# VHH binders against Putative glutamine amidotransferase MTH_191, part 25

Target 1, 304 residues: Putative glutamine amidotransferase MTH_191, of Methanothermobacter thermautotrophicus (o26293)
Amino acid sequence: CGIAGVVYKDGKLHSVGADMTRMLHALQHRGPDSAGFAIYGGLGLEENDYLLNIEVKDKPGLLDMVKETVELVSPIGSDEVIPSVENHIIYRCRITLESFSQLKPLIMDIDSIDDVIVLNGSHSFEMIKDVGSVLEIADRYDTWSKKGTHAIGHTRFSTESIVDRYHAHPFQSYIIPDITVVHNGQITNYWKIREPLERKGHIFETNNDTECIVHYVADKLASGYSLEEALEQSVKDMDGPFSYIVGTPQGVGIAKDQLGLRPGVMAENDEVFAVASEEVSLREVMDTSEVEQISPGEVRVYEI
Key: E = the ipSAE of ESMFold2; O = the ipSAE of OpenDDE; V2 = 0.75 times the mean of E and O plus 0.25 times the DockQ between their complexes.

## First folded at step 9 (VHH; framework vhh_vobarilizumab_d1)

Design f2 (from d3 with N58D; at its last look DockQ between E and O 0.83; V2 from the best seeds 0.00; counts 0 for: pae E 3.5 > 2)
Fold by ESMFold2, look of step 9:
Structure f2 (fold): chain B 304 residues (1-304), chain A 119 residues (1-119)
Amino acid sequence: as target 1 above (304 residues)
Amino acid sequence: EVQLVESGGGLVQPGGSLRLSCAASGFTFSSYAMAWYRQAPGKGRELVAGISSGGSTDYADSVKGRFTISRDNAKNTLYLQMNSLRPEDTAVYYCAARIWTHSGYSDYWGQGTLVTVSS
């Protein structure tokens, strides 16, 4: 697996979709499995608007049921349909909610429809995740044209695991707004981390250890931690060989386990900060004269 | 105008107790997570304890079991009960109000109250 992140320091819109596509492609090896993007800063939504991202089996009447369910809560502002593999479509629509707290309940109502899965809902970032190669996904969703201030991404090659759109990275928590995680490695004590969070009322939808990371970080942020403090505590609490990148509306955070066994490099110039599993990925977004290795136990936060 | 005003600091013997208060005004207190930080001489500022808007708490390892954070939303007041104080707890203690939004992290800080633990 490979992870990458890019941040433009000036806080203006740049071609981060193209950047992340090239960075992930440089990490990709043989055989498609999955890839994913979280692209921040480019949606331009009005306050209280959200983008829903919904996988719908392509059969008569089903999309109409989805729209009707959404319209019980919000008028649909704009929408589009993106054809996808295996007789599915991706339906995307803009909605207006009175508060962020209404988002997850709506997602759960839509998820209750057979053959329908909500991939995410968000305000400040666009989630793109699917099965296939990086280039196939980039063409399907036109990641090349996506603008933003920063992005994180993941590419995966596995012939042994169950892979689908929903379990692809990035992962998202809904206990606070717009937090995403991409992850390389394994959290070997993830059940020990998960169980206390479930007792606090956090709802896990998968057994994926990356979901454990995003809920953990979101819980700390909700309890008044800064992002850096949350990441520092995560490195103390979590076991196993891991590296992860957190996406937030203001930037990215990076954490690496105490043993430092997973690859990770980063580089920075006056315009851009970038992080990736391998240096070849960094070279896609800057002329790299110096590359830092991410140290064992290191946390780094870059906010615009 | 957002204001956070800490009080309750002072000189105390090792093993003693203090209760810090933070009076908040100028914002909807019940919507914010609150935290206590401290800064010892020559050291960086460090998190002591946090409490969510809903009352969920978390503590730095160095104070867990000795300190208790709490809030009274009706009085717009944050508290830190500090028991079994040690000389290394000597610091200026700061109240912070913090919220995570879809715009990111936002915070407000008090001016601090001095706690000195010395025999």
Scores: ipSAE 0.374, ipTM 0.760, lowest interface PAE 3.5, mean pLDDT 88
Fold by OpenDDE, look of step 9:
Structure f2 (fold): chain B 304 residues (1-304), chain A 119 residues (1-119)
Amino acid sequence: as target 1 above (304 residues)
Amino acid sequence: EVQLVESGGGLVQPGGSLRLSCAASGFTFSSYAMAWYRQAPGKGRELVAGISSGGSTDYADSVKGRFTISRDNAKNTLYLQMNSLRPEDTAVYYCAARIWTHSGYSDYWGQGTLVTVSS
């Protein structure tokens, strides 16, 4: 798998969708599989508004059922249908909630509908994850035109067992608002990490170790850790080969396992902070003369 | 305006106990994470204990099993029970609020209270 992140330091809107598309494309070494984006800062939603991203099987009446379920909680302000592959559509709708705490329950209600999966709900970033090549997905969702301040992304390599949108990266946690993770690797002490989180009341929807990572980081942040501290602690607590990138409304961070078993590189200049699994990805957004290898066990963070 | 006021600091002998309090105002206390930090002379500020809005807690390894963070939402007060105190626990302790929004978070700090552990 390939992972990438980019932050524009000035906090202004840039063509981060295009940047991330190029970065991920550079990491794609095989045919169509899956890819995903978390693009921050460009949605421009009103306070208490959220964007839902929902996978719906293309069956008669199913989309209507989804809409009805949503409308029980919130009126739909705007919506769109994006045709996808494998007899599925991606339904996106803007909703208004009284509080962030209402989001997860709504998601769970929608998820209870057969042949429907909520990919995410967010306020400060746009989630794009689908089946296909990076470029196919980019065209389908028009990532080229997406503006933002920063983004993270993932492209899958076919060695993983489940190829679907739900298990595609990025993963999101709803412990705190709008935190995402893209991951390259495996957490070998997965249950050791997950069990304490469950005892704290955190709900896992999958057995994917990437979900574990995002919940872990979110939990630390919710408890008062800085992003850097949370990532550093994860490196200490988590075993196995891994590199992962976190997105927050404020920035991006990367963590590398203690032995450096998964690749991670960084480049930075006055304008841009970028991280990736490979240097070729960084070349898409800056001069290669500025590329640095991230050391084993090291974390790098940039917050606007 | 967000205000955090620490109290309960003082001089204590090794092995002793102290309870710190932090009175919070100017925000919806129950909705946000709170934490205790400390800064020893010549050292940087470090997280001691954190508690989420939902009540989940986390501790630095150095204080785990000895310190307990808790909150009373009805009183808008954060607490730190410190038991089995050690000389290395000597520091100024700060109460902090982390207010999360969809645009990120902001940290607010108290003025701190001095804890001195000495024989």
Scores: ipSAE 0.402, ipTM 0.740, lowest interface PAE 1.3, mean pLDDT 93
ESMFold2 (binder alone), look of step 9: mean pLDDT 86; pTM 0.856

Design f3 (from d3 with A33S; at its last look DockQ between E and O 0.01; V2 from the best seeds 0.00; counts 0 for: pae E 8.4 > 2, placed apart)
Fold by OpenDDE, look of step 9:
Structure f3 (fold): chain B 304 residues (1-304), chain A 119 residues (1-119)
Amino acid sequence: as target 1 above (304 residues)
Amino acid sequence: EVQLVESGGGLVQPGGSLRLSCAASGFTFSSYSMAWYRQAPGKGRELVAGISSGGSTNYADSVKGRFTISRDNAKNTLYLQMNSLRPEDTAVYYCAARIWTHSGYSDYWGQGTLVTVSS
């Protein structure tokens, strides 16, 4: 798997969708599988507004059922249907909730509908994850035109894992608003990490270790850790080969396992902070002379 | 058999308050979304308030800030607290349940309870 992140330091809107598309394309060495984006800073939603991203099987009347279900608990301000592959559509709708705490319950209710899966709900970033090559997905969702301040992304090239949208990266946690993770690797002490989180009341929807990472980081942040501290602590607590990138409304961070078993590189200049699994990805957004290897056990963070 | 029985309606003066109750039976109450609808004379039935199984709520603009929908899963009861009532709130109020199956959903309704707001 390939992972990438980019932050524009000036906090202004840039073509981060295009940047991330190029970065991920550079990491894609195999045919179509899956890819995903978390693009921050460009949605411009009002307070208490959220964007839902919902996978719906293309069956007669099913989309209407989804809409009716949503409207029961929230008005739909705007919506769109994006045709996708494998007899599925992606339904996106803007909703208004009284509080962030209402989001997860609503998602769970929608998930209860057969042949419907909520991919995510967010306020400060746009989630794009689908089946296909990076470029196919980019065209389908027009990532080239997406503006933002920062983004993270993932491309899959493993044939052994389930290829679907729900298990595609990025993963999101709803412990705190709008935190995402893209991951390259495996957490070998997965249950050791998951069990304490579950005892705290955190709900896991999958057995994917990437979900564990995002919940772990979210929990630390909720407990008062900085992003850097949360990532550093994760490197100490988590075992196995891994590199992962976190997105927050404030910025991006990367963590590398203690032995450096998975790749991670970083480049930085006056305008851009970028991280990736490979240098070729960084070349898409800056001069390669500025690239450095991230050391084993090291974390790098940039917040606007 | 799914049953919904409303109570608590009556005559109230403008500015007054009422609390409606809906007793639910015949299904796992905590697992499904519930709602209150109302139908005024000569008008169609309209959504007043909804509450999901997870507790998310939605209100019609006309009642927002005045009405509160809530549920007690232990008692299988849905509530509608109506404050600052207005003559235009006069209607028959219905309790509704949306029950999902693998093949779709069905809506169930109570018999309704009349709320009259008049001086």
Scores: ipSAE 0.028, ipTM 0.422, lowest interface PAE 3.7, mean pLDDT 92
Fold by ESMFold2, look of step 9:
Structure f3 (fold): chain B 304 residues (1-304), chain A 119 residues (1-119)
Amino acid sequence: as target 1 above (304 residues)
Amino acid sequence: EVQLVESGGGLVQPGGSLRLSCAASGFTFSSYSMAWYRQAPGKGRELVAGISSGGSTNYADSVKGRFTISRDNAKNTLYLQMNSLRPEDTAVYYCAARIWTHSGYSDYWGQGTLVTVSS
């Protein structure tokens, strides 16, 4: 598994989609992969608008059923169908809601339709995740042209298990708006982290340890921690080998376990901050002699 | 316009107690997290305690067991009960609101209230 992040310090739109595509491609292994992107700052949605990102099996009438379900809650503003592999399409539509609290209930209503899975809903970032190689996904979604202020991404080698776009990274939490994570490793004390979050009423949809990370960080932010404080506490609370990158509308953060068993490098200049599992990936966006290894237990945050 | 107005600061002897209040207006108070921060002379601002819209709380290690954050959504008021005060608790205390929008979050701050712990 490979993870990467890039942040432009001036807060302006840059070609972060192209940057992340090159970074993830440099991490690519042989064979079928999956890849995922969270690209922040470039969607340009109006204040009350959200982008829904829905996996739909390619069957007669099913997309119409999805549209009808959405239209019970919101008119569809603009939409798009992206053909994907394994007899699926990706349907994207812009919707308008009165508040963020209406988003998750709508997602749950759409998820109740057989052969339909909502991959995400968001306001400030574009989620792109699918099965295939990085270059196949980049061509499918035209990641090369996507603009933004910052991005995070993930690749891994897919086995012959079930095609599973939903469980590809990034993972998203809906505790507060638009929090994402990409992760390399595992959290071995999962139950100790999950139980307090469930007691607060947070709903877990999977048993995946990466979902635990994204909910933990979102909960800390909701409770008034800075991103840096949230990540520092996560390193104290979580056990096992891990490295992760969190995306927020404000920036990115990275954390590495106290033993430092997962690889990671970073670099920074006056224009950009970048982080990646391997130096070859980081060098796709920076030409510098000063590349540093992420230290055991290190937390690093860049907020715009 | 978001407004946060702190009150209840003052001079207190070590071991004493104070209760800080923060009156909030200009937003739907019950929907957002609130926090107390403090800034001692010559130091950076630090989180003291936070409380989510649903009432879940968190505390800095230095104040656990001595301070209690609470909120009254009917009165749009945030509280900090400070017991067993120590000289190192001397600081300006700030009320803060973290308000999420469709584009992320923003923090709003009050003007602060001074707490001095001395004989």
Scores: ipSAE 0.012, ipTM 0.446, lowest interface PAE 8.4, mean pLDDT 87
ESMFold2 (binder alone), look of step 9: mean pLDDT 86; pTM 0.854

Design f4 (from d3 with A96T; at its last look DockQ between E and O 0.01; V2 from the best seeds 0.00; counts 0 for: pae E 4.9 > 2, placed apart)
Fold by ESMFold2, look of step 9:
Structure f4 (fold): chain B 304 residues (1-304), chain A 119 residues (1-119)
Amino acid sequence: as target 1 above (304 residues)
Amino acid sequence: EVQLVESGGGLVQPGGSLRLSCAASGFTFSSYAMAWYRQAPGKGRELVAGISSGGSTNYADSVKGRFTISRDNAKNTLYLQMNSLRPEDTAVYYCTARIWTHSGYSDYWGQGTLVTVSS
């Protein structure tokens, strides 16, 4: 597996979709794969608007049921249908809610429809995740044209595992708005981390250890920690070989396990900060002689 | 406009106790997490304790078991009860709020209150 992140320091719109596509492609290997993107800063939504991102089986009448369910809560603004593989479409729609707290309940209502899975709902970032190669996904969603301030991404090296859109990275929290995680490695004490979070009311929808990371970070932010402090605490609490990148509306954070067992490099110049599992990926967005290895136990945060 | 005003600092002997207060205004206090940070002379700021809007708490290892964070949402006030004080607890203590929205966050700090632990 491979992870990557890019941040433009000036906080203006740049071609981060193209950047992330090149970075993930450089990490790609042969075989059945999936890839995912969180592209921040370019959606341009009005204050109370959200983008829903919904996987719908391509069956007569099913999309109409989805629209009807959404319309019980919000009129549908702009929308789009993106054909995908395995007899599915990706339905995207803009909605308006009175508050952020209405988002997860609506997602759960839509998820109750058979053959429908909400991939995410968000305000400040666009989630793109699907099965296929990075280039196939890039063509399907036109990632090359996507603008933003920063992005994170993930590509999976899978020849035997179940691959589907919902379990692809990034993973997202709904406790703190628009927090995403991509992860390389394994959290070996996953259940020890998960149980306290479940007692606090976090809802785990998968057994993926990356979901554990995003909920842990969101919980710390909700408890008064800064992002950097949340990441520092995660390195102390979590066991196993891991590297992860967190996306937020204002930047990214990275963390690496205390033994430093997963690959990771980063670099920075006057314009850009970038991080990737491998140097070849990093060099797609930066030409520098000052490539740093991410040190054991290292945490870094870049906020615009 | 968000304002955070700390009080309750002072000089105490090792082993003593203090209770810090932070009066908050300019935002919906009950909706957001609050925290205490401290900064010793010549050192960076460090987290002491945090409390969620729902009352869940977390503590730095160095203060766990000795300090208690609490909040009174009806009075818009954050507290830090500090027991078994040690000279290394000497610092300026800051009340903080980080207000997250879907568009990002804003980070607010009080002016701080000095706690000195010495004989």
Scores: ipSAE 0.217, ipTM 0.663, lowest interface PAE 4.9, mean pLDDT 87
Fold by OpenDDE, look of step 9:
Structure f4 (fold): chain B 304 residues (1-304), chain A 119 residues (1-119)
Amino acid sequence: as target 1 above (304 residues)
Amino acid sequence: EVQLVESGGGLVQPGGSLRLSCAASGFTFSSYAMAWYRQAPGKGRELVAGISSGGSTNYADSVKGRFTISRDNAKNTLYLQMNSLRPEDTAVYYCTARIWTHSGYSDYWGQGTLVTVSS
């Protein structure tokens, strides 16, 4: 798997969608699997508005029924349908909620519908994750035109697990708003990490260790940790080979396991902070002379 | 068998308040979205308010800020608090449950309760 992140330091809107597309494409060494984006800063949604991404099987009337059901419990301000592969469509809709706490329950309700899966709900970032090559997905969703302040992304290789949209990265937690993770690796003490979180009342939807990471980080942030502190603590608590990148509304962070078993590199200049699993990805957004190896157990964070 | 029984309707003066209740049975109440609809004389049935199983809510523009939909899952009861009632709110109010199956959803309805707003 390949992971990447990029932050523009000036806090202005840039072509981060295009940047991330190029970064991820550089990491894609094998055929079409899956890829995902979290693009921050460009949605411009009003307060209490959220963007839902919903996978819907292409069955007659199903989408309409889903739309009607959503409209029943939340107003829809705008929507679009994105054709996808494997007899599925991606339905996107802008909804309005009274509070953030209503988002997860709504998602769960929609998820209960057969042949329907909510990929995510967000306020400050756009989630794009689908099956196919990076370029195919980029064209399908027009990532080239997406603006933002920062982004993270993932490309998945077919040799590791089931390729589907639901299990594609990024993963999101709803403990706090708009936190995402892309992950390369495995958490070997998964249950040791998960159980305390569950005891705190956090709900896991999968057995994917990436979900565990995003909930862990979200929990730390909710408890008052800085992003850097949260990542540093994760490196101490989590075992196994891993590198992962976190996206927040404020910035991006990368964490590498204590033994450095998974790759991670960083480059930075006056304009851009970038991280990735491989140097070739960083070359897409800056000069290679600026690339640094991230040391085992090291964390790097940039917040705007 | 799914059953919905509305209550609480009646005659009220403009500016007054009413609270409607809907007692639900025959299905797992807490698992499904519920809604209130109304039908005025000579008009079609319209959505008044909806609520998800988790408590997300939506209101018609005409009642926003005046009506509040809520649910008590422990009591299998749906509520509609109606404040600042207007003559145009006069209608039969219906409780509905949207129950999903593999083939889609079905709406179940109560018998309705009449709300009359008049001086």
Scores: ipSAE 0.493, ipTM 0.808, lowest interface PAE 1.0, mean pLDDT 94
ESMFold2 (binder alone), look of step 9: mean pLDDT 87; pTM 0.860

Design f5 (from d3 with Y105K; at its last look DockQ between E and O 0.01; V2 from the best seeds 0.00; counts 0 for: pae E 20.3 > 2, placed apart)
Fold by ESMFold2, look of step 9:
Structure f5 (fold): chain B 304 residues (1-304), chain A 119 residues (1-119)
Amino acid sequence: as target 1 above (304 residues)
Amino acid sequence: EVQLVESGGGLVQPGGSLRLSCAASGFTFSSYAMAWYRQAPGKGRELVAGISSGGSTNYADSVKGRFTISRDNAKNTLYLQMNSLRPEDTAVYYCAARIWTHSGKSDYWGQGTLVTVSS
């Protein structure tokens, strides 16, 4: 698996979709089975608007049921249908909610429809995740044209065990807005981390350890930790060989386990910070002689 | 080095058609999105149409239904079919690629080809 992140320090819109596409493509040394993007800063939504991102089996009447369910809560603004593989479409729609707290309940209502899965709902970032190669997914969603301030991304190698859109990275938490994670490796004490979060009301949709990471970080942020403090605590609490990148509306954070066995590199110039599993990926967005290895137990935060 | 060379511009009467071509070299054409931009005298450069590496297209509202972008990955060539031309389409048309190179650039431009629509 490969992970990558890019941040433009000036806080202005840049071609981060193109950057992330090149970075993830460079990580595909053998045939991949999925890829995913979280692209921040470019949606331009009005304050109470959200973008829903919904996988729908392509069969008569089903999309209409999805629209009707959404319309119980909000009129649908702009929308689009993106054809995907395996007889599915991706339906995207803009909605308006009275508060962020209405988002997860609506997602759960839509998820109750057979053959329908909500991939995410968000305000400040666009999530793109699908099955296929990076270039196939870039074609479907036109990732090359997507602008933003920062992005994180993930690609899987073809030998992964589960191949579907929902379990592709990034993963998202809904305790606070727009927190995402991409992850490489394994959290070996996953259940010990999960139980306290469930007691606090976090709802786990999968048994994937990346979901554990995103809920953990979101919980710490909601409790008043800085992003750096949350990541530092995660390295103390979590066991296993891991590296992860967290996306927030304000930037990215990087954490690596105490053993430090998963590869990871980063570099920075006056304009850009970049991180990737491999140097060839990082060099797609920055050419510098000062590439740094991520140290065992290291945490870094880059906020705009 | 990256090279983009436009051709096919010229003088056309209102209501006429032209087909622009852009020959690309110096990069893996099939891996990158391509676009056409235009710049009229005294105006800024504006997007006309874009096409992803796999053929997904987008168009400026002012040209939808009249212009068609396409690409031939085997020939490393980008096209713009322009129908129902109007005097306001008069501009220099630029081929653009969204690429990352050793220099850190994310976009590259051709020299442009002039399209003049007048009677």
Scores: ipSAE 0.000, ipTM 0.116, lowest interface PAE 20.3, mean pLDDT 84
Fold by OpenDDE, look of step 9:
Structure f5 (fold): chain B 304 residues (1-304), chain A 119 residues (1-119)
Amino acid sequence: as target 1 above (304 residues)
Amino acid sequence: EVQLVESGGGLVQPGGSLRLSCAASGFTFSSYAMAWYRQAPGKGRELVAGISSGGSTNYADSVKGRFTISRDNAKNTLYLQMNSLRPEDTAVYYCAARIWTHSGKSDYWGQGTLVTVSS
């Protein structure tokens, strides 16, 4: 798998969608599989507004059921249907909730509908994840035109993983608002990490270790850790080969396992902070002379 | 069999308060969204308030800030607290359950309870 992140230091809107598309495309070395984006800073939603991304099987009446379910608890301000592959559509709608705490319950209600899966709900970033090549997905969602301050992304390589949108990266936690993770690797002490989180009341929807990472980081942040501290602690607690990138409304961070078993590189200049699994990805947004290898066990963070 | 039985309606003066209850049976109450609707004379049935299985709530603009929908899953009961009632709130109020299955949507309704707001 390939992972990438980019932050513009000036906090202004840039073509981060295009940047991330190029970065992920550079990491894609084989045919179509899956890819995903979390693009921050450009969504421009009002307070208490959220964007839902919902996978819906393309059958008569199902989309209406989804809309009716949503409308019971929130007005729909705007919506769109994005045709996708494999007889599915992606339904996107803007909703208004009284509080962040209402988001997860709504998601659960929608998920209860057969052949419907909520991919995510967010306020400060746009989630894009789908089946296909990076470029196919880019065209489908027009990632080229997406503006933001920073973004993270993922492209899938593994033949052993389930090819679906729900399990595609990025993963999001709803412990705190708008935290995402893209991951390259495996957490070998998965249950050791998951069980304490569950005892704290965190709900897991999958057995994917990437979900564990995002819940772990979210929990630390909720407990008062900085992003850097949370990532550093994760490197200490988590075992196995891994590199992962976190997105927050404030910035991006990368963590590398203690032995450096999965690749991670970084480039930085006065304008841009970028991280990726491979240097070729960084070359899309920066000069190669600025690239450095992230050391085993090291974390790098940039917050605007 | 799904059953919904409303209670608590009656005559109240403007500015007064009422609390409606809906006793639910015949399905797993805690798993499904519930709602209150109302139908005034000569008008169509309209959504008053909805509550998700997880407790998320939505209100019609006309009742926002005055009405509160809540649920007690242990008692299989839906509530509507109505404060600052107005004559325009006069209607038959219906409890509704929205049940989703693989075959689609099923809406169930109670018999309704009359709320009259008059001086």
Scores: ipSAE 0.093, ipTM 0.582, lowest interface PAE 2.8, mean pLDDT 92
ESMFold2 (binder alone), look of step 9: mean pLDDT 85; pTM 0.845

